# Designs tried in a protein design chat: VH-VL binders against Mediator of RNA polymerase II transcription subunit 18 (MED18). Part 4

Target 1, 219 residues: Mediator of RNA polymerase II transcription subunit 18 (MED18), of Arabidopsis thaliana (Mouse-ear cress) (q9sjz6)
Amino acid sequence: MSMECVVQGIIETQHVEALEILLQGLCGVQRERLRVHELCLRSGPNLGVVSSEVRLLCDLDQPEPTWTVKHVGGAMRGAGADQISVLVRNMIESKVSKNALRMFYALGYKLDHELLKVGFAFHFQRTAHISVSVSSVNKMPKVHAIDEAVPVTPGMQIVDVTAPATSENYSEVAAAVSSFCEFLAPLVHLSKPSISTGVVPTAAAAAASLMSDGGGTTL

## First folded at step 13 (VH-VL; from r3 with light chain S32E)

Design t4
Fold by OpenDDE, fold request of step 14:
Structure t4 (fold): chain C 219 residues (1-219), chain A 119 residues (1-119), chain B 112 residues (1-112)
Amino acid sequence: as target 1 above (219 residues)
Amino acid sequence: QVQLVQSGAEVKKPGASVKVSCKASGYTFKSYAMNWMRQAPGQGLEWMGWINTNTGYPKYADKFQGRVTFTLDTSISTAYMELSRLRSDDTAVYYCARDDFWSDYFDYWGQGTLVTVSS
Amino acid sequence: DVVMTQSPLSLPVTLGQPASISCRSSQSLVYEDGNTYLHWYLQKPGQSPQLLIYKVSNRDSGVPDRFSGSGSGTDFTLKISRVEAEDVGVYYCMQSTHVPYTFGQGTKLEIK
């Protein structure tokens, strides 16, 4: 089963440069530009035992935009989450055509909210393949109006640390992610996403919450 | 098919220890947590705790903390429950059962192991 | 700890008649993800418990449609539309929203 380990955090914009320098040293790879249009889709009927979300991601940094679909399942709980500082969840992703959105609409999905993330990312391989992204989260005043995007959380950026895992190695991957995050702790307020721990919500979570109240829209 | 096969009945004296095994088959052992329950004669079910079969991390109910130990032998897809300092009120049928790390219901159970504690 | 209270504790039923079992929790079983982790088990005489209903209203594989679960928050119900001889046993509700996991006292269903 395809899974991922996830840690999220927030950082003040004034400290982002310091974080970039730190990440450059830690990761040992070149920074990549990040410009991603994320569409979060929701279906009316509950189709699964565990709540899931469909996300369409358009990479705008490519000469020709590329689309990826992510099916994000629920997070482990109970024994699966106990004494683990990283969120572990089911996640399946696949590259799709630019017409994928139409397909999902035809299947009864609705646009819950959309975001534009702008920043940078590092991808490196050690014990696990870890991706670290630092981005501003922006909302569109009009549907798909990317050029008119405005910050959701001015002065703050979101840090996402993710690593793919399987049902057999997720503990090792989680440990690797956790160890890596210890280096980020002085600059980044880190937490498990989608868990109420009394920690300040991530910018993305905050943005999602603010946009979900407006109801779903269709093209 | 999914099966959980437990070790045979045990008779112990007060103060002794008992170790019950639960061998799993028919599924990926590390993809499900193993839980332990017990049932005293004529009584209801009591949850004792779980062990994450991937991390090896156990969680014990407070009632058994310091007296119960969950362990694994992943090479043979087997979970163990050891209960020490046995007393008469530990007489019960002990069950292992799996959960999928998400919904935490027990879809498959072992056949149970009777542990009798008597002087 | 969450206390699970079942009623009745003894349930004599005539074959073909409906049955209903209530389960009440001492606190809400709604988890932070919005799900309610309340489950029902049947332990037939001389057997291990078997899963009937998970997450309030979902029947496990192979469970007849005469079984149904409902409820929310702290109040839950298991219903059997038409009791059959094979339904004899002790029914348990269980919550896994909160640690430690806890069971109801059990309801013994018998045929009159």
Scores: ipSAE 0.862, ipTM 0.946, lowest interface PAE 0.4, mean pLDDT 93
Fold by ESMFold2, look of step 13:
Structure t4 (fold): chain C 219 residues (1-219), chain A 119 residues (1-119), chain B 112 residues (1-112)
Amino acid sequence: as target 1 above (219 residues)
Amino acid sequence: QVQLVQSGAEVKKPGASVKVSCKASGYTFKSYAMNWMRQAPGQGLEWMGWINTNTGYPKYADKFQGRVTFTLDTSISTAYMELSRLRSDDTAVYYCARDDFWSDYFDYWGQGTLVTVSS
Amino acid sequence: DVVMTQSPLSLPVTLGQPASISCRSSQSLVYEDGNTYLHWYLQKPGQSPQLLIYKVSNRDSGVPDRFSGSGSGTDFTLKISRVEAEDVGVYYCMQSTHVPYTFGQGTKLEIK
């Protein structure tokens, strides 16, 4: 079982180097290169109860590419979300084989869109394990053509901060994430991401959805 | 398994305060919010507010703001509702009920606590 | 505040016959995540309320399949296909899409 706290923001590309230096000083761990091919799949009505989104992630920065499935579930609302500055959501992640895409197609899923994320990440321990990534989001002109990927929003990059949590400790994790995010001002304004259903017709629209709320460098 | 047990009936005079307890068992207390409702005799249900058992943050319906306080003792899995400056129209059965933070419906309710306000 | 209006307020029904209760909200109950947070409770005589249906149409565990919920947006219906003696009591709809949470006035179901 996995639940996570999430905040997101945007930063102008010209300020990314400054943010990387700041993160290096704050996190005290080696930065990791990030190069991930994301495939967003959506189910149709024939899979039953509710249309759902699955994200297949292919880590291209490994000696042998590895695949991960990530199912993002519902977000806390009502009392759970009240006066909490981060998004708290269910999330299940599992390693899968390269055949996962064909398996999901056989189950009735359809490719909704795909993205290539390129940048860097830091993973470190505080009250919780916090992950920070800074990446450009790129779309493919043709299906699966990662070599032809082009920036969705030239001049801007996405900053993601996530931390795993449980139903018992999420308020402490949320506080840790919020405190960490304060150190990133004024370079990045981080806030709750928008709730995404994944019903997005293009890669550009998907990237725009991810950037709909978050702040960072003023545009 | 899941159970919410409330404190017993109370009789109060106008101007006094009452504190109702709601003891939870059979589940992880901090993983579900506690809500409070009341029901005047022969009337419908009215939501008074919630308290997030994980954060301790309460929220009160505007009608009760300034007169009601929700508190917790997580060491004994107990929520409390205190209503001050009681009036005769505060006579009601008061209920606690839990919700799951995700879908915000009340799957388990306490047995209710009758509070009677009379001079 | 979202006003929840139930009809009828009093519903006498012959045993074995169907019953239908309407609930209308003054605002859409569709939340930004696409879900509709409209729930139904039954308060049997002398008891506290009990969950019957959550999120429009989902029966709670142990609720007989003669109960069904439907609707969308602002108009919702609870149906009982064949009324049993144990179904007597007051039925409430409640919305939790918007704060404050609000209940309908209640529908008292009685056997004729």
Scores: ipSAE 0.696, ipTM 0.858, lowest interface PAE 1.1, mean pLDDT 87

## First folded at step 18 (VH-VL)

Design x2 (from x1 with light chain K55E)
Fold by ESMFold2, look of step 19:
Structure x2 (fold): chain C 219 residues (1-219), chain A 119 residues (1-119), chain B 112 residues (1-112)
Amino acid sequence: as target 1 above (219 residues)
Amino acid sequence: QVQLVQSGAEVKKPGASVKVSCKASGYTFKSYAMNWMRQAPGQGLEWMGWINANTGYPKYADKFQGRVTFTLDTSISTAYMELSRLRSDDTAVYYCARDDFWSDYFDYWGQGTLVTVSS
Amino acid sequence: DVVMTQSPLSLPVTLGQPASISCRSSQSLVYSDGNTYLHWYLQKPGQSPQLLIYEVSNRDSGVPDRFSGSGSGTDFTLKISRVEAEDVGVYYCMQSTEVPYTFGQGTKLEIK
C-alpha cells in the first residue's frame, strides 16, 4: 500500500458509547481494543536537505507487544486534492522488530513526540477497506513513561477514519470514506486533517485545529 | 516512453471554436492530471487550468472561465481542450502537460498546437 | 495571484562561462507542508518547454549536473556552471504553491 485516505474528528467522551453502538451496527464486525504507544521520529537537517517523519507504533494490546513502522509522506495537493473531501497522503507501513527505535536513532532520527492512544477500532470492508478508531490521546510526563500517561485533551476523544488507496483508485476510495462518514454525522463531524509539514500534527495540535475548524455543538 | 501527442495546427475565424486533443501514452493515464498552457507568439507561458484524470474534475483559470472546457476520453488516454468564441488574441501555441498528484510540476509536455485566429 | 519576476530578461553568455538567473516571487512559496513548489523549465528554440529543476533544487532525470537551483522563500536562483551551446533558449521559473500557477516572464540565454 502506497497511500491512504484520512479524515478526523473529535467527540465528547460522554458520547463515545453512542458512537460505538452506531459503529457496531454499521460495520458488522467485531470491535477491537486499541492501546498503542506511538513514537514520532523526524530526521533532522543533518541527515540531508529534506526532513522526513517516521512513526513507530507499539501495539500494547497483544500478548507480546508488536511493532509497526509507518512512514507518512506528503499529502496530495493541486489537481489531485481538488474537490476531494478527504486527505490523501503517501504512506508505507511495515512490521518491524522491537529494536527499530534504536536503529532509527542510529540513522540520525530524533524523537519529536510520543503519545499513548487508548480506545477501540473497527476494521471492515465496503467499497474499500475502512478503519475507524476512537481513542483518548495521552502524553507522558517523562520519556516512555506510559504508565504515567495523562490525557492531552480531557473530555474529548479523536475519531480517525482511514482507508488504503492507490493512485488509480483513490477517488473511489475517497468517495467510500465520505459516504461512510455521512452515517456518523449525527455524533461526529469528520473532515480532512489540517496540512502542516506534509504529516499529521500531534494529537493535541489536531484536536485544537479540529476544535477551531469544527467548533460548535459537539464541543 | 511517456509521450503526449497533440492534434495538428488549426486556422479559425473569430467567433468559432477549436478543440485540441492530447493523446497520452507510456503511463497510467488515470494516475495524473493534465494541465493546459498557451503561449502567444513571442510571449511567455500562461496556465489555463487542469483536469484530473482520476476524478474527471476540471479547474479553469478565471480568465478562461466560461469559454474553455476540458474533457477526457480515458478509453483512449486522451484529454481535450475546447476554446469557444475565439478572438484574434487567442492566437497561440497551446500545450498539454502532465502533472502528478504530489509535486505539481509539468514533467512532460505535448509538442504544442498552433491555433491561428484570423479573418 | 503570485507574481514571478525574472532577472535578467536577456542573458548573453560566452561558451564555457557560468550563468545565473534570478527568480523572485511576490509572496513566499513555502506551502503549508513546509515544501517550496518552485520549478524551472527550459524552452529551446522551436521546442516545447522541458523540466529542468523541481522544488527549488532537484534536477529532473537526464538534466546535466552543471544545472543547479537554490533559494528559499521568495528568492530563487538557477545556475549553470559552464554554459554549452545546447543550453540556448528561454528559461522560465514557475510556482505551483498556489492556484493559479504562474510563470516568470522568461530569461533568454544566448551565446555571445
Scores: ipSAE 0.724, ipTM 0.874, lowest interface PAE 1.0, mean pLDDT 88
Fold by ESMFold2, fold request of step 20:
Structure x2 (fold): chain C 219 residues (1-219), chain A 119 residues (1-119), chain B 112 residues (1-112)
Amino acid sequence: as target 1 above (219 residues)
Amino acid sequence: QVQLVQSGAEVKKPGASVKVSCKASGYTFKSYAMNWMRQAPGQGLEWMGWINANTGYPKYADKFQGRVTFTLDTSISTAYMELSRLRSDDTAVYYCARDDFWSDYFDYWGQGTLVTVSS
Amino acid sequence: DVVMTQSPLSLPVTLGQPASISCRSSQSLVYSDGNTYLHWYLQKPGQSPQLLIYEVSNRDSGVPDRFSGSGSGTDFTLKISRVEAEDVGVYYCMQSTEVPYTFGQGTKLEIK
């Protein structure tokens, strides 16, 4: 039932302002600031046969930080993914209290990695509800040391386009995302993110995948 | 309860075409793919391809490309398989089967449709 | 195409005894997401196939716990801990990791 369509790309920081202006014109809404502390938790070997990952997201761009849990599941394959230019994956998202991290630790989850995402986003309706974010991704050299965060990919920013979907309408949502992404082509190429289990261990791995996924010429 | 009901047996001459229907009930038709398999007398199962009921996009096994067409009528939750330029070695029981978009196994099958091609 | 090879092709078994069916693939069935899309079906006499096991080891709803699947990579096994009369039929493995989807030749299980 709960799923999302996803594409990703990279853009040089020097071109971000141009992309922001383009997005402002295309989306018809005001940009929102993005400052999110992401904690990727992974169940340890002690929690049974199959490990799982969950992300806790703390939105720092509010007077009081708010927390969201996000579980990203597997991606569509086979007939479901055939001739679909976006990644479609299971996704469950829910608001949680500030105590969620302690709860997951008590359940036997362990911190795999954490990131700080800083940038901006647009949330709008264009046949489907689409979210676009442009952000630098930063790692913490010390656990939870947000003030010491350093860029994972200096000089580059990640562009994420996502839209929620259902099993009944996902092709319509995918088409809307693809159509929207065509308008960004002058500044950024957006494509399916790399597939592992719908979870990326670090932003560096995601960025590396996107860099290798460019439309290069075969020798 | 999920059910796939196929059209009845058919006898055809070589060179003719056959169209087999598969009517689905008990689930959201557009949330799944329909696969087609066949089984020649005394033989095993052979995958012919799929049609995604959400997109309407078919995929055909190379062996059947150019001879088979999968279509849908979503208003009556029905999938169709049409095989043209029939040969005697197309004699088989033809099955439809549902798959999900994630794990791609066939959890429900139609009862099968015997197609006999004889001169 | 991925070739699926079953062994044995004919399996006479005494009621109450265990049975084991092997399925080998010509290449790894591990998909890019780390999952293995190997499935088992039973076709009882005069019936269409029915799903038994999906993704190597997961029993479909309503399948008795005497059925179990195991294996990895290219080598897979279906086991029946105690064969019952209703288990008679032809067992097929199938892979859906790569198109075209392919089946093993089938293993006909009969009661001696």
Scores: ipSAE 0.745, ipTM 0.882, lowest interface PAE 0.9, mean pLDDT 88
Fold by ESMFold2, fold request of step 20:
Structure x2 (fold): chain C 219 residues (1-219), chain A 119 residues (1-119), chain B 112 residues (1-112)
Amino acid sequence: as target 1 above (219 residues)
Amino acid sequence: QVQLVQSGAEVKKPGASVKVSCKASGYTFKSYAMNWMRQAPGQGLEWMGWINANTGYPKYADKFQGRVTFTLDTSISTAYMELSRLRSDDTAVYYCARDDFWSDYFDYWGQGTLVTVSS
Amino acid sequence: DVVMTQSPLSLPVTLGQPASISCRSSQSLVYSDGNTYLHWYLQKPGQSPQLLIYEVSNRDSGVPDRFSGSGSGTDFTLKISRVEAEDVGVYYCMQSTEVPYTFGQGTKLEIK
């Protein structure tokens, strides 16, 4: 079954440039722009006793917008999660056409919320394929009104680190993600989603060091 | 397709140790956990703990902590349970059972291994 | 530890009649994700336990639909709409919401 390892953190917007410099040095690849309209759909309560979450992602950073569906399943628990420092969850992802939203509505899904994420990402190979994104998260006051988007948490950005895994290799992927996150510790603390630990008190000093080194990484 | 085949019945004296094997087939061994249960004659089921075949990390019910050890040989898709310092009330049928990492129910069980502890 | 209490412990039943088994837990079995990890097993005479129902009400593959599970929180029920001869054995409820995982005492179903 396909799954992913996930950790998240927050960083003050004033330190994002330093984090980008650090990531460029660590990842050794060109950063990518990120501008994604994310629609979170849930099955209605009257479709059965079980609900499920589907994310429909529209990549706005392409000349022709591309659409992806991401079905987020349950998280590991019990023996699977024991002594694992990242969230491991089922996840299925597929390219879709722009008509996918209409199709999910016809199947009884409802729009739960939508977000606009704007920032940058790095995709690189270590032990596993790791994706890091740093983005502002914005909400729309009116449905689909992207041009009217406003920040959810002004002055803060979210850092997402994800890596695909299988039920056969997930502990190795989790270890790779955890090891990578230690290099980011001066600027951002990354942990399982759903619990925010706030900003790191050393971030200002670490950012100043990175910025004074002419944009090169020394950490 | 999925099968769990356990080692044969054993007779032991008090104070000895026993090692029960559970050979798995028909699925990817490292993608699941193996749980161990026991059932004294005419009695109910008791959970002893698990071992995660992906991480190799065991967890033991407190009652058995210090006396039980779970191990794996992933090259032959086999889990082992060793119980030491046996006493008469350890006489039971011991079961291995597979569980996924999500819902934690036991979908496949071994045939059971009778361990008899008597003088 | 979560204590699981079944009733009755012995259940003689006439072929073709319904049967009902109660299982109560000493605390709620609702996990932080909103799911309830309460499962039912049948141990037929001379056999290993086999899964019947997982997560309160979901039948395992190949389980006849005369078996149904229900309940919430701390109070759960397994029902057999029409008992057949092959249904004899001991029924166990089990919770896996909390470690250690715990079983009920078992309910022995017999044909009278």
Scores: ipSAE 0.730, ipTM 0.881, lowest interface PAE 0.9, mean pLDDT 88
Fold by ESMFold2, last read:
Structure x2 (fold): chain C 219 residues (1-219), chain A 119 residues (1-119), chain B 112 residues (1-112)
Amino acid sequence: as target 1 above (219 residues)
Amino acid sequence: QVQLVQSGAEVKKPGASVKVSCKASGYTFKSYAMNWMRQAPGQGLEWMGWINANTGYPKYADKFQGRVTFTLDTSISTAYMELSRLRSDDTAVYYCARDDFWSDYFDYWGQGTLVTVSS
Amino acid sequence: DVVMTQSPLSLPVTLGQPASISCRSSQSLVYSDGNTYLHWYLQKPGQSPQLLIYEVSNRDSGVPDRFSGSGSGTDFTLKISRVEAEDVGVYYCMQSTEVPYTFGQGTKLEIK
């Protein structure tokens, strides 16, 4: 079954450049631009008594926008989650055509909300494939008006760290993610998405140190 | 084709220990937890705890904490339950059962192992 | 600990007739993810328990559709629309919302 390990944190916008320099130093591969229109769809009563959520992701940073359907399933619990510091959840993701939105509307899905995520990402290829994204999350004042998007949390950006896992290897992937996140302290604290810890008190000093090192990749 | 095969019945004296094995087949052992339950004669089911076959981490119900130990041998897909300082009221059928990490229900059970504690 | 209370404890039923078993928990079984982790097992005479229903109302693979589960919060019901001879045994509800996992006392179903 397809799964992912997830941690999340927040960082003040003024410190994002320092985080980018740190990630560039760790990765050595060029950063990826991130500009994604996310549509969260929920099933209506026409599909029975049980509602379901589907996320359509449109990558706007391509000459031809590409679409992805993402279904985020339940999180691991009980014995599986015991003493695990990251969220482990089922996840199915498939590339689709631009007609997918029309299809879901025809099936009785309704738009619940939409977001525009703008920022950058890095991909690390170790024993686990770890993806880090740093983005502002923006809402639209009117439906699909992405040109008029405004930040949901002005002055803050979201840091997402994810890694794919299987039911056989997830504890090793979780350990790899946890170890990787230590490199991002003191700039950002990363934890399970349902836990908010706020900004890290040492972020300003760490950012100043990174920026003062002449923008070098060495940490 | 999932199968959990437990070790045979045991007779023990009070104060002794017993170790019950549960050999799994037909699935990826490390992708599940193994739970242990017991059922005294003519009584209901009681959860004793789990061991996560992926992490190796056990958890014990409070009642058994300090007397029970769960272990694994992943090379032979086998879980073990050891109960020490046996009392007459530990006489029961002991079951292993598989747990999927998500909904935490027991979809497959071993055949049970009768442990009799008598003087 | 979450206490699970079943009723009745003994359930004689005529072959082909419906049966209903109640299970009540001492606290809500709704987990933080919105799901309810209440499950039903059948222990046939001389056998290990077998899963029937998971998460209140979902039948396990191979379980006949004459079995149905319902309920919410603290009150749950297992129904058999037409009892067959193979349905005899002891039925247990179990919660796995909270550690320790706990079972009801069992309901013995017999054909009269």
Scores: ipSAE 0.711, ipTM 0.872, lowest interface PAE 1.0, mean pLDDT 88

